# VHH binders against F-box protein At1g11810, part 16

Target 1, 377 residues: F-box protein At1g11810, of Arabidopsis thaliana (Mouse-ear cress) (q9sa94)
Amino acid sequence: MTTTMSTLPVVLVDEILARVPITSLRSLRSTCKKWEASSKTNLVGGKATARKSSHVGFILIGDKICSMKLDLNGGDDFVDTSVNQVSAFDGFAISQLFHCDGLLFCISNNHYSNYTLMVCNMYLGETRLIQNRSLFESYQNFCSYAFGYDSSKNRNHKILRNNSVSGGYEIYSLKSDSWKDLNVDLEKSIHLWRLGSVSLKGNAYFRVIKVIEEGVWEYNLLCFDFTRESFGKLLSLPFESLGDEGEGIMVISCVRDDHLAVLYQRDTLGIWISTEIEPNKVSWREFLQVDLATLDGFPDVFIAGRFIVDEEKQVVVVFGQETELDLNHGNAFIFGRDGYFTSFTVGDAPPEDFTSYVPSLVSLQIDKTGKRKARDD

## First folded at step 1 (VHH)

Design g7 (framework vhh_7qbe_3)
Fold by ESMFold2-Fast, scan of step 1:
Structure g7 (fold): chain B 377 residues (1-377), chain A 120 residues (1-120)
Amino acid sequence: as target 1 above (377 residues)
Amino acid sequence: QLQLVESGGGLVQAGGSLRLSCTASGFTYAMGWFRQGPGKEREFVASISGSGGSTYYADSVKGRFTISRDNAKNTLYLQMNSLKSEDTAVYYCARGHYPWGSYEKSFDYWGKGTRVTVSS
C-alpha cells in the first residue's frame, strides 16, 4: 500500500487518511512517516468547519492532470488554493477526465489517430489500459464518452462510447475487459453534446439539444442507464431555452455525489441544483442568480467551462476563459449572495475539467474477478 | 470516413478576396476557422454558433473577414476581404464541442487545411 499512497498528490493524502477507519489509520501511519505527519495534523486539526468548504479533486490544466485543493474557509476574499501536477501521468497528454465511484477514466491524445484510454484507481495504485478498438486515420476524433456502473452486477463499471463516424454506440465492461456493440434507440431529433457527460449514482447525464425545426433548438438533459444499457426520457431544465439561438452556455456538475447542478450563462449566470434526479425524472431548485453586468472588474467576455457548488458558504466557483487575454492564465471566479464576487488564477492555462475525488476499493484486476465467478458457478 | 474538408485556398494579391468553404456531416455544432502561418502556432480566426446567431472574430481580422454557415448544406464559409501578406497561412476548419459560438479552446476537430498565399 506504500506504493499506492506514494503515487497520490500530497494534498489528496490528507483527505484519504481522514476517511480511513482509525484502526487502519494507525497501521498506515506506522508504515509511512510522511503520511503519519499529514494524517496527525488532519486528525488533530479535526475542525468540521475547516473541512467544510474545502474541495479536493483532479483538474486538467493544459494537457496535464493536476490535484487541486480549494479552501474557502479564509476570510476577506482570500482563497487558499494548491495545485500540483500528478506525476503518475507524466508522459501523457490528457484531453478528458471522468470520475465514477472513486475511479478516474482518462483519455490521452498524443497525436491524431493515436490515443490511450485508461481507468485508474489512485487509492490502490492500479491502472488498466483499455485496448482501443478504433484508431481514426484522420485529423478528427468524433467519439463522446460516459463512465458509470451496472448496479445489478455488483457495480460492474462501464464506459459508453458514441462513434459519430460509424454512427453507432459501443460499451466497455471492466469485468469482462471487452467492448461490445450496443443497439441504442435514440430519437433522431436529439443530438448529444460530445463532451461533458457527468456520472451520478452509477448513471451518466448528457447535455442534449432537441431540434424543433431548422435553426431552432430546445436544450435538455438525457440519462444513460448503465444497468438497462439504454437512454431514459428527456429531462426538463429549470430555465427557458427555446429561442436561445445557441448563445447560452450550459454546464453540468455533480454535487455531493447524489445531486446534479446546472449552470446557464447569458447576461445572467444562473445555478440550479436537483431536488430529485432519476433516469426518467428531475426536479430543480434555484441556488444562485448573478447579473454579470453589475460586477465590478468582471471581464467583457467570459465563457463558463466548469463549476463547483459550495452549499455551506452559499457560493459557486466558476472556471472559464476570456477570449481577450494577452496572457495564457486560468481564470476562476467566486460568486455569492448580495453581489459577492472575487477572482483568482489557477495555473498557466485555463482549467478544462474538474472532478471531485473519493477513494475506491474497486480492484482493476481482471483475473481476480474471473476466478471468483468461476468458483461461485 | 467522415472528415472536415476545406477548399477555396490559393494565391491572391494583397487587397484581394477569397472565400473558403468547409463541408461536414452530423450535428449542428459551433464551427470555426483557425490558421497557421510559417513559423507560427495555430491561431484562432473566427467562429459561429450552430444557429448562426453569434459570431466571434480575432482582432486581426475584424471588419475584413466574415464567417457564415448554411446548415441545410452542412457548409461553413469564411469570406476574406482586404487580404494582407500577414494573412498567408494554412486555414483549418474546426468543429466545436457546443452548439453555441465560443472561443478557440472549444474546438479540437480540424480538417487537413487549405493554403492561402497573399503576395505583394
Scores: ipSAE 0.016, ipTM 0.423, lowest interface PAE 7.6, mean pLDDT 71

Design g8 (framework vhh_7qbe_3)
Fold by ESMFold2-Fast, scan of step 1:
Structure g8 (fold): chain B 377 residues (1-377), chain A 121 residues (1-121)
Amino acid sequence: as target 1 above (377 residues)
Amino acid sequence: QLQLVESGGGLVQAGGSLRLSCTASGFTFSMGWFRQGPGKEREFVASITWSGGSTYYADSVKGRFTISRDNAKNTLYLQMNSLKSEDTAVYYCAAQSYLYKGYDTPEYDYWGKGTRVTVSS
């Protein structure tokens, strides 16, 4: 009986990970290297060709990590997409995916309803399980996560977590393999969106709501600086949101690994790219404006979730949901200049997260000797 | 436009089993079950991701209740085993928009009207 499994001891996460074949990790690394090589074949002096742009990375569809290659062609067959579930994560249900410095930070739930935090180096085939300081908890743990690194000599990668039970913040260090409590001074009128921070140049950027008075608020951005271990000043957005009252959709994404992009959807779809982005300073340029009412055949309901900017092709790829159509498919739209738009299907549901594939030589092995010496200094 | 309809509630003896269903009229991302017992506040029971692979349970129901979903039928299930008198409640189905939009905590955008479960001692 299935009920009999509940009387057995809980399987340790390490034992579950030991069931993932090493060959699956090697196969993934081979596939990712082939995609990287294929993308570079279309470059001259490190520049993409005018006829074809390729995007390669990882996406989260439902609770599965998938590899994605997206080719944007200048011809009649304008989009070629390849999406494959990453078999190395078979047996894991992934609820959140973060990327920083070629490393993936994943939050998974096992069959016994326990949260598992892990950092993966897909290039080296290494995984570090992070001991969750709070007990493995269910839905009532409304934690926000962010992933980054400090500017120290050997780049200490860190995870920020909001502990909603205490109202406090905690930070994990890969170098020390330990959590510590963090005193963060954040104004009461500022509220972080729980899901989806973006890592950029070692720091994390959050979508926030600033409450001005009852029923009156505006959207802003807030940076967490992993070197100083503190939040920066509110960063201004290139659009007007005061009095929005939640009618608009705001999404953020990374461009060229060093710039932030913001998408704002209401009656129009606007995309802006940062010209300068620092913890306490931002400047924007407009990339694209689309009047959704002028698009023939565009669905009556579409809510943007994630996006990719292709500056060479002057297009944006937007992943989202179409609730009125009762579709269990991940439709994506490509928007360009002069009313250009088209669509394609990615998978069973719109991607929740997208990360560019970047190989990393950062080892996830725990150096207990180095940790001891660092503490003695 | 989206509607959630719960079914499967009823009277059951302690130690018995019951299966609840919730059918959505359209696409749902995350789904869950909540309950409200006599003289108590509404509490979380279980939730499931869209693909059905990741699940979360309240400590009071772990090992006894199993949440699952059939996306082809837009239907959520809760299999309740080893029922106790303390499980007596109105059980509510909840669904979340694919894009989370809120201040500090996740919000369920859509709720059903509930189905009553009574566990006799």
Scores: ipSAE 0.011, ipTM 0.304, lowest interface PAE 9.1, mean pLDDT 72

Design h1 (framework vhh_8h63_2)
Fold by ESMFold2-Fast, scan of step 1:
Structure h1 (fold): chain B 377 residues (1-377), chain A 126 residues (1-126)
Amino acid sequence: as target 1 above (377 residues)
Amino acid sequence: ELQLVESGGGLVQAGGSLTVSCAASGFTFSSYAMGWSRQAPGKERELVAGITSGGSTYYADTVKGRFTISRDNAKNTLYLQMNSLKPEDTAMYYCAAGSKYYRSGTWYLPSEYDYWGQGTQVTVSG
């Protein structure tokens, strides 16, 4: 291993996430916080010398949860990336990954008839297996999921699921370790995007299709409020999608843990960041717009899958596929101002559901004691 | 509502040919991107071929030049013609339909498929 002193904390964080025993991860919060402080500015003699930009987190590559480090510093266009499979999940084929409040919610589809739902605290080394309420519904991967928490002081973490048999919704509570049916009124013209929910400030944001008439629809966003246990008003997007007939690619992501970003790709690649985001209100600002046709050496076919916004460097990192059926090779691009772009390769499949790593002190084991469950009644 | 029913699988010797088909119902077949995936014992499901609503085709490198995907919109049927079969092609073959939310435009396939059939087994000996 060759590292400089300035990059050592980021390298150590990746090695800790990949290979260090769970009991040693309690020091990780201090390491991550120290690394974040270090990555924001470098000063020598009171003068700014460089701004280091690094991203660490968990990603889903193929069916495996991996830790990823992306270091955008190096004095030139050098991109230092490290991807390591998280061995704790080696026995599981993971189909979906959600994050909220430093917790990971994972769906494993090891057999089509046997879906496993689990919530993991990687910092504390705790996992809670969640019982699927209906075996018949678990046989078909038609469910939409969302992960969040309510506004109570203890943050009751919850999972929302569409019930494909009844057409209704179910909600799971970590505090009660139980599912309940949820009576939610959602217009029949609004269809949730199955893999599109993102957790933000305890609530979940869905990509949705609003059907105007047969064959005519538009993209929108919809928030599920885990405190009120209801959907908010339809939220407008900063671009026009009417008439795209499914040709446009829309992806959403979190920025600064408190804002939502949206990427929309057609002939251009546009990124917008929310200036205000609440269950019933959104306002947007343009972050970056790239004309893909003007980029020398850019592939003829590129399908954006996931992205990371770096506001300090004024760039976006976009992961995707260069062909529709290239599922065994991940390519990534960094887009910036004035036609800047560069490329690199990540893993053996396009990354999905990237989440920045934030240590959590939320315990998943309290409900496994009979005394705690009795008190909660 | 949406149903996909595969047929045509069976046992074939290495170097042989086989055609599998998929009968689609419960949706406007002609408006959807369609595909074929396969899953071999102990391996992940692999998308091997796709076809857009407009008829553009794409193939995984493992099958390119040997497999041909086609569709008959009048019959709501998807086909996969498999030539020069190898023991490595042994798998359960699944028909896939692009979701209403992820259907292709005129030039590319959806990044994911939400609807799958029950599969048809293809076994290549030799």
Scores: ipSAE 0.006, ipTM 0.257, lowest interface PAE 11.1, mean pLDDT 71

Design h2 (framework vhh_lunsekimig_d3)
Fold by ESMFold2-Fast, scan of step 1:
Structure h2 (fold): chain B 377 residues (1-377), chain A 126 residues (1-126)
Amino acid sequence: as target 1 above (377 residues)
Amino acid sequence: EVQLVESGGGVVQPGGSLRLSCAASGRTFSSYALYWYRQAAGIERELIASITSGGSTNYVDSVKGRFTISRDNSENTMYLQMNSLRAEDTGLYYCARDTGYSSKYWGYPLSAFDIWGQGTLVTVSS
């Protein structure tokens, strides 16, 4: 089975451009030119452009992808949000969403024996459907996915997949449009969180549990390095995490595509942002601590999900669930200093995922290397 | 700790019947899809039956009409009723649960584990 390349509707590109801040587009154009020259980014820490508390990305509401713009530049309690369903995906029930280098990697899952993997460049209107391997189709529910790229010239974008039923790991290359088996060594006591891996600077970061003994484990992070095609060392977290089943909720997110943030919830909600992040090293700084029990009007049940850190306003926006029996709308909470919190409605259902987005000129050309070496008629 | 424990395997003659059970500890069943897999000697594990949290079932073609999967969420138990057994049904039978796909499970420690049982042996011999 060969992959096919298709184009997304022009209206989708226009919708994205309308929602992306002008400063982000200038940064993208500058970065694309510099990446072509040096294979590195020149926008460390985002100091090269004026910032506003405006966030753009894609949000998964139920099984539908929506574009989202969140503007926090109003007064203390003024929030502007716009959420619009992306019609190009109307035929798909999306279960997972990943972002790397201006590309979206989406998984559509219908039943245990059927799945569709696709990579999209929403800015260019390009889509690539990824070849399925029959061995993995019946076991999609047991697969863990991650998206990244290697350090080769012009970046080879890759997808990591592991299947606990068959064992082992596979890696897909966009340049060769092919899967290969991968031998990786991972300690038996380490268990990956299957969902919610995060792409950062070309590598993927997983939440993991390390089992110390029966009923006792600790939370850690683990990096998959797409250049070396191997896992790094366990990365320490900035909070105490030893416990038993049911202890704590842990979520990770990107901050401006160059740092990780971690959220840990028990009786308090803590957020930390990385000060250094590499495959074998991390250091953290505390960003925010919230005592949820002290917040008047806060829901009795709250399970944190994806979050956005706004360093300018010193707030965090947390998507999550307020109850097992959700109302027919989704709420997000904004937490700040000194007990500040507020909420706003996102849509008709609780959000399943969110990823920030910056447009890219990365082409989804099939067999890029082979085409350059192809023989003429 | 979360455990799945299979039981009900044994030796049976062709055409016979067996009922397998899969019992779970903790809060492991009500929100999850559940699966029966089998492992024959020299062959990788294959999915043979599934049941969703809502009760919808699917079967591999080789067992359709002969095997019936069911669940009792109040007992945290799943069953596989096997009728008209054949020599090719011989193998270790494993139960497994899906850890979930929705935002509800992203942050839970339990969603990190691949939850499998130890297996129960079914031998169909004449």
Scores: ipSAE 0.035, ipTM 0.465, lowest interface PAE 5.8, mean pLDDT 72

Design h3 (framework vhh_ozoralizumab_d1)
Fold by ESMFold2-Fast, scan of step 1:
Structure h3 (fold): chain B 377 residues (1-377), chain A 127 residues (1-127)
Amino acid sequence: as target 1 above (377 residues)
Amino acid sequence: EVQLVESGGGLVQPGGSLRLSCAASGFTFSSYAMYWVRQAPGKGLEWVSEISGSGGSTKYPDSVKGRFTISRDNAKNTLYLQMNSLRPEDTAVYYCAKESGYYTRLFGSYTPYFDYRGQGTLVTVSS
């Protein structure tokens, strides 16, 4: 099955194309007629538009994938949002969304007992359905996923799956269209968070809880290296969480597709951005610190779920839940320096996930061998 | 320290019933969700049922829903699985498993880790 770019809103297509180098536009235009029309329009306009104050990608609201454009404006009205359901996923109830190298990895549950794993290249209009290997894939609460690629020529894109019931790990390879079991040497004191692994430079980063002793734990990060097919060492965080007793909230996100950001919420809201990030090494710089008690009109209960960093505007956009009883409205907050704070509403439910998107030419076609290469005259 | 001991398996004819038990020790039983999982010969592990610490919430896959019932007796530190209308495809070693106590409070971020499954009990459905 192939899905065309015509399923995406024009404004999202235009924003994506605006971030592609001009030398790459000819390749993109030759691949998709809709994208060709959009890229010619952008070129004819003559002036480059600043993109640092606009954020585009895919957002998961309830069980639906939506395209999102978020514009951070100057002046009193700071935020314009556009959220539109992506029709290519009509009929699918999506529980998780991952992005790596221009590909979307989606986990769908259409009837609670009928799980589908799929990888989509929205630019090329290609989709690959992945066969379920384990009977436990009917219940996503038992599986953690990560998406990445190895350092081989032309990148072998891979999916890591950890099954909590079996305690085992397995890897799917897009190149071979097959699963294999993986023996992972991970200490029993380390527990991966099921949701929210982040793909970065081909590797995946997990939030983890490390148990120090009975009743005592701390937050850490862990990288899965898809080339070595192994976890790195625990990565240090720029804040102290030991003795937190489960009160603090940690969220991670990508910045500029090459850096990791971490948000830690307790009495304050802190954001740090990596200055160096590798499988066995990390260094951090502070981006923002907010004392939530000083904010007039800030809700008594707020739990951060996802966030976007805008370095040019010096703000962070945080999506989360104000109350455990509010299942029908999604509020987002913008925090800045010197007590800057505002709010806006996104959709009819708190967002479950968000990922940025940049196109690629990675093919999802199966059954192509080296003997079936293009013929020259 | 954590121990789980399954019992109650055996040979049963198709359409028959069995009740499995799991005796738990080494932790505060009522504070943790409990699970039944099974492994058929030559196959991977399959989730069978889930029960909250209080017993107020249960979950089942469609393959056993309406036929299997999970329950617990927190005073006796015992987990049960009542299996009715058994089929040849239910033939497996059945394990009970304890939920990990290490979670975050963010909605949707909880992940049960099964660190402490028992030795299992064999159920054979054959005539």
Scores: ipSAE 0.012, ipTM 0.388, lowest interface PAE 7.9, mean pLDDT 73

Design h4 (framework vhh_8h63_2)
Fold by ESMFold2-Fast, scan of step 1:
Parts: sequence; structure tokens; C-alpha cells
Structure h4 (fold): chain B 377 residues (1-377), chain A 126 residues (1-126)
Amino acid sequence: as target 1 above (377 residues)
Amino acid sequence: ELQLVESGGGLVQAGGSLTVSCAASGSIFSINAMGWSRQAPGKERELVAGITSGGSTYYADTVKGRFTISRDNAKNTLYLQMNSLKPEDTAMYYCAADSSPEEYLKALWGSAYDYWGQGTQVTVSG
């Protein structure tokens, strides 16, 4: 592999990243505005003229960000999907996507052993590059990230990450453009899943494991409150996990920007949606339960990776892999009531990540000085 | 801290067989998914095979039917039995391990492993 970027000074790396094509972001902004207008305008004289369920968001296929529109047409049993690469990120190998308050937070790890962080407003076509502190002694260490905002006026957007070298936590503030070390009281028996946080109402929710004893753990959920800058208590899940011994798959997602959904796959596929969700409390309702063994034509190997809930249609769209190493197919399944299921292809490779999208008027300003050392001021 | 040490690499003729091994040592509460990746000069690192702590195995299409991944949890050792070797199999072979409960995902996508060995060279002549 050519590693030409690894020979460049950090200053030159930032300069290269600052050349993200603004025109490509403006094109995507125009698309997002059209999606918003199209999804909301469906009435003549106060009556619905067409019934259509549309989901829009960003999907990570390989190391590329793509925009996705998924149309679930009422009564047709028809699925129409459109996936288009976002050229604004053509210079980046993107490893993770987060969405909060209409802002997209992207992690790129194609430079040195240091992650490069970027916050984008796709609706307004604005980007802010965040200078990341060096987190690695080696590439063998991995960080967990979370994206959220505090309760201050106009919302101060923040990024949380663990520091694998020091074992501590760091928090970044968009308003001050600075990092600070954070002392968090998290039990040693609780381990964050490195790729498992979702932003909801300004806070971040993590998939975690709680180690009870060697080889014995259970899956839990944990909130990081960006206003208090602390973790909440472990939150109860609507399923049992002590017996899965790493064989169960848990995925979390946002529903309507104000609720959390959890998917748990083992021999069944269960979906639950929160009825209340706060940093220290949660309650759940069952949305869908599918016995995978009863589905005729369902693949022998399927590992759920991401999902979308459509409450109006009473279905869930699940992205995943059908074979042990099917790297050439991006397959998805739609599960519904009474044994309903169907499949479709979303791309030429399995999706690594997906985040739903809601337009936002939150403005970002690119730093005029280009690059600055992080400070505690 | 977890340390991985590969061994068993070497020179082999096309059509031959070779077994590489990886010994895990150090303190970690659990070693879950393990795998083998390889990198040939001028190419990107690719996942060859993955295995869960329970023994479920996954293989890249390029090696499926020729390579066998296995592990001995009592010895904390991972193996890759390579049969019907081709010149295209020439690469540095890297052992990887993870303590994440997401074993199936790690076994399928080796790039997300926490721990990596220094590699062992396999050269296939023809």
C-alpha cells in the first residue's frame, strides 16, 4: 500500500484536508432541500394527494460517504433506493459517521496514525475541520467517539472520545474550538463498544458490555450527558443477553429524532422503541419480533449492522451481510408483521455505517487562521 | 496488554502447504475474535480468515477451500493451515485479536481488530 500522506508534516495534512470541495457540499445541500420539500408537500386542499414513506440519510460504503434515499411506496410492495457518492469527501477515507442536530460528524483515519475529525452541515454546505490531538502510541489502539450538544443558548456542540493511551476521556467544544481532559466516573467493569454511539436530544447513547466475571458479560446501554459532561447510570435493555456469549448482535438507532430504538439479533430479530429516554432512565415498547427460522428463503448467515424503523408502514429495514465474507454485495432486508420479509441491494459493498438525516439551520464557520493549537482557555 | 507473536512462515513451492501460528500472551479479560490478514508489496492489507471464540470461521473468497483457520483456546494459539499455495499468496501474514463482544463482526471485518502481531513472511515460488 502506498502511504504517501504518512510522510507529510501535520501542517500540510491539515492544508490538504481544508480543500474539501465546497461546491460538492452545496450540491448535496440542494438535494437535501429538495428531499425536505418533497417529503412535506403532499396535500391539495388539505387532503393527501399521494401516500409515500421516504427515508433519507448518509451511508458509509467501504471508506466512502454516500447519500441514500429509500422510498417505501404504500400498497405497492415496492422499494426504490438511490445511493450516490458524496464527492465532497473524495480525498478522505471515512471510518465513522455520526449525526446530531443536522450536523454530520466524520472521522477520517487515512492520515498518519492520527484520526482527522470533520463536522459538516450538509444542508448549508459548510465544513469545519477539527485538529485532532495525537491519541495513538500505535494503530493498535482505537477510540470511541460521541457527538452531542449542551443545553446552552444556540447549543454548544461537543465531541467526546476516550484516550486509549492514557485511559481517560477528552471533550471538544465547537464554540471554543478546544479540547480538554475530562474526569469521568466509569466503572472498570464497563467497556464501551468502539463504534457504538448514537446522538439523541443532544446526548450520546453507547452500546456497552458489563463484565461480571471472566468470560461472563451482559449488554447494556449507557448515556453521556453533554450538559453535565458525565455518564449516567446503566440503562436497562428490553431483552436478555447474559447467555449469548458474544453470539448476539445489538444495534441502536434514532427514531423521529427523540426516541431510541434497539435491535437484538440471535435466533430471533427483535426491535424495541423507547417510550421514554433520558440520561438515567429508559422504558421500552416492542415494535417487531421476527423468528428468523420461520422465514422461507432467509439466508443461513445474516449479521445485522444498521437499521431504519418505519412506524407508519410497520416495517424495519435492516442492512447487513448475508455470507461469511460477502464484500461485493450491499444487501438489506425489510421485515414486517405476519412473516413479511423481502430483500434488496443498496450498493456494491456491505454498508459500514448509516445515519438518518434531518436538515438543520445550524451554521458552521471555517477558521480563518486555518490551524490553531488546542487550548484549555 | 495483549501481545501476539506469529511464527511458521517461510519459503514454499507452488502447490505446497504451510501452517502459520500465532501465540497470544499478556493480560486481557477475554480474547474473543481472532483473524489473519495479509499484505503483499504494493497491495492493501486484506482479511484472509476470521474465527470467533466459539469456533465459527469466515474466509476471503481468494482462499476459501484452500485455507483453514483454527484456534486452541487452552493454549491461546491461532493457526492458519494453507494448502494448494499459489505465487499470489506471497505476503506478510498478520495475526489479529480483539476483546470486543462483537465477535462475528470482527471475524468478518479484520480492519477493526484492537491487537496486531508484527507479521510472518510467506513466500511461494513457482
Scores: ipSAE 0.011, ipTM 0.357, lowest interface PAE 9.0, mean pLDDT 71

Design h5 (framework vhh_lunsekimig_d3)
Fold by ESMFold2-Fast, scan of step 1:
Structure h5 (fold): chain B 377 residues (1-377), chain A 125 residues (1-125)
Amino acid sequence: as target 1 above (377 residues)
Amino acid sequence: EVQLVESGGGVVQPGGSLRLSCAASGFTFSSYALYWYRQAAGIERELIASIYSGGSTNYVDSVKGRFTISRDNSENTMYLQMNSLRAEDTGLYYCATGSDEWFEYLSKTGPYDYWGQGTLVTVSS
């Protein structure tokens, strides 16, 4: 009846659903609803102490998704943190997390380096498994991913990926539940950083390397516009990044849902926040500069991977990998003004990613109704 | 024991209005977030509106501006006022609630969700 190849994606769906129990998804949904309720009551009725800031979201520790609450008690040596593994994903080895419009996009790997893509609405307890166009293609190379939505009236959420086999790009539409090839033009001297795009106002922002000459490159920023389905112009950065291979580390993050932050690490740690951000235009303001040479406790080897900006406390929380030799410790660093520096432990493995909790009512259900058009009266 | 009972469903013309009620018992109503879900034939149950213990509300885009969720803590009742009803609003409407002790349950089972039996809304010309 059915061909063996046409049944393989269905088998993968069944396996993944079997690893994510319905009870676990319902529990996660209820948890996200309570986070929203707690956040709203703290904001409106507020016992908010002026010296305490709280951050709630999901963090990737090793290959596991965990919930995290981080309380910054300003002036205390103790940082109050709560980290719990999300049991709904116990059967998955998660390699990347992306966040857009209250949805999580997760990439899972197995021991054979095949990729499973899924979009989750933690608030509704919904998960959509994304079918690969070619099973062989996903097994061969690393892909760059981005998550966003177009500016259409009903928002079509989309995933962009680099097609490692053809060297081109593919785009997935949540509304049509289908992939299509995308003809995008990117200058040969521009290379997308392999991991970690950031979604902002429906578009995705990439760290890129621009090759100037043999062995000399600079960091730039590039936007993919999900409405136009094309890359914008290179965006200027607020620091000098010109250097040889292996110098400097650039990380990007979202602030206040509508601004981009950039962290640049070399001899100093600098953080800038956008004052204006559009696909073809950006302006920046400096938030923090730290001279790492003044910090005796700072590791000799540290690669920043993710950061959280707390503007009220005037600090930045930086997660990253300290050394390839010490995979048993998950340390994070807090940098502030006037040489303020402290560290705290987050789990028993280096944290790789963090996304703030944002509830969403975006449905991940496939439209099984058919041809009907809805009219707005 | 927790009990939720929906009422107020019925048949209505396009552009008409209905008010759904959810009567609750067996828990401290004022301390819990409350939700309206709907389910149409062939489609999984979807969350359409929420109201939190502090009074904040949230809506799915398709009902925003047309539906209003509210709660009366003195009556242990939640409401959904539905205006400008459309054919696509047809479905079974459920109310639901969840507990407030999320940190304890997240890594184990999570809080218990309580659901009503549902009330049918049919929008037809």
Scores: ipSAE 0.000, ipTM 0.108, lowest interface PAE 21.0, mean pLDDT 69

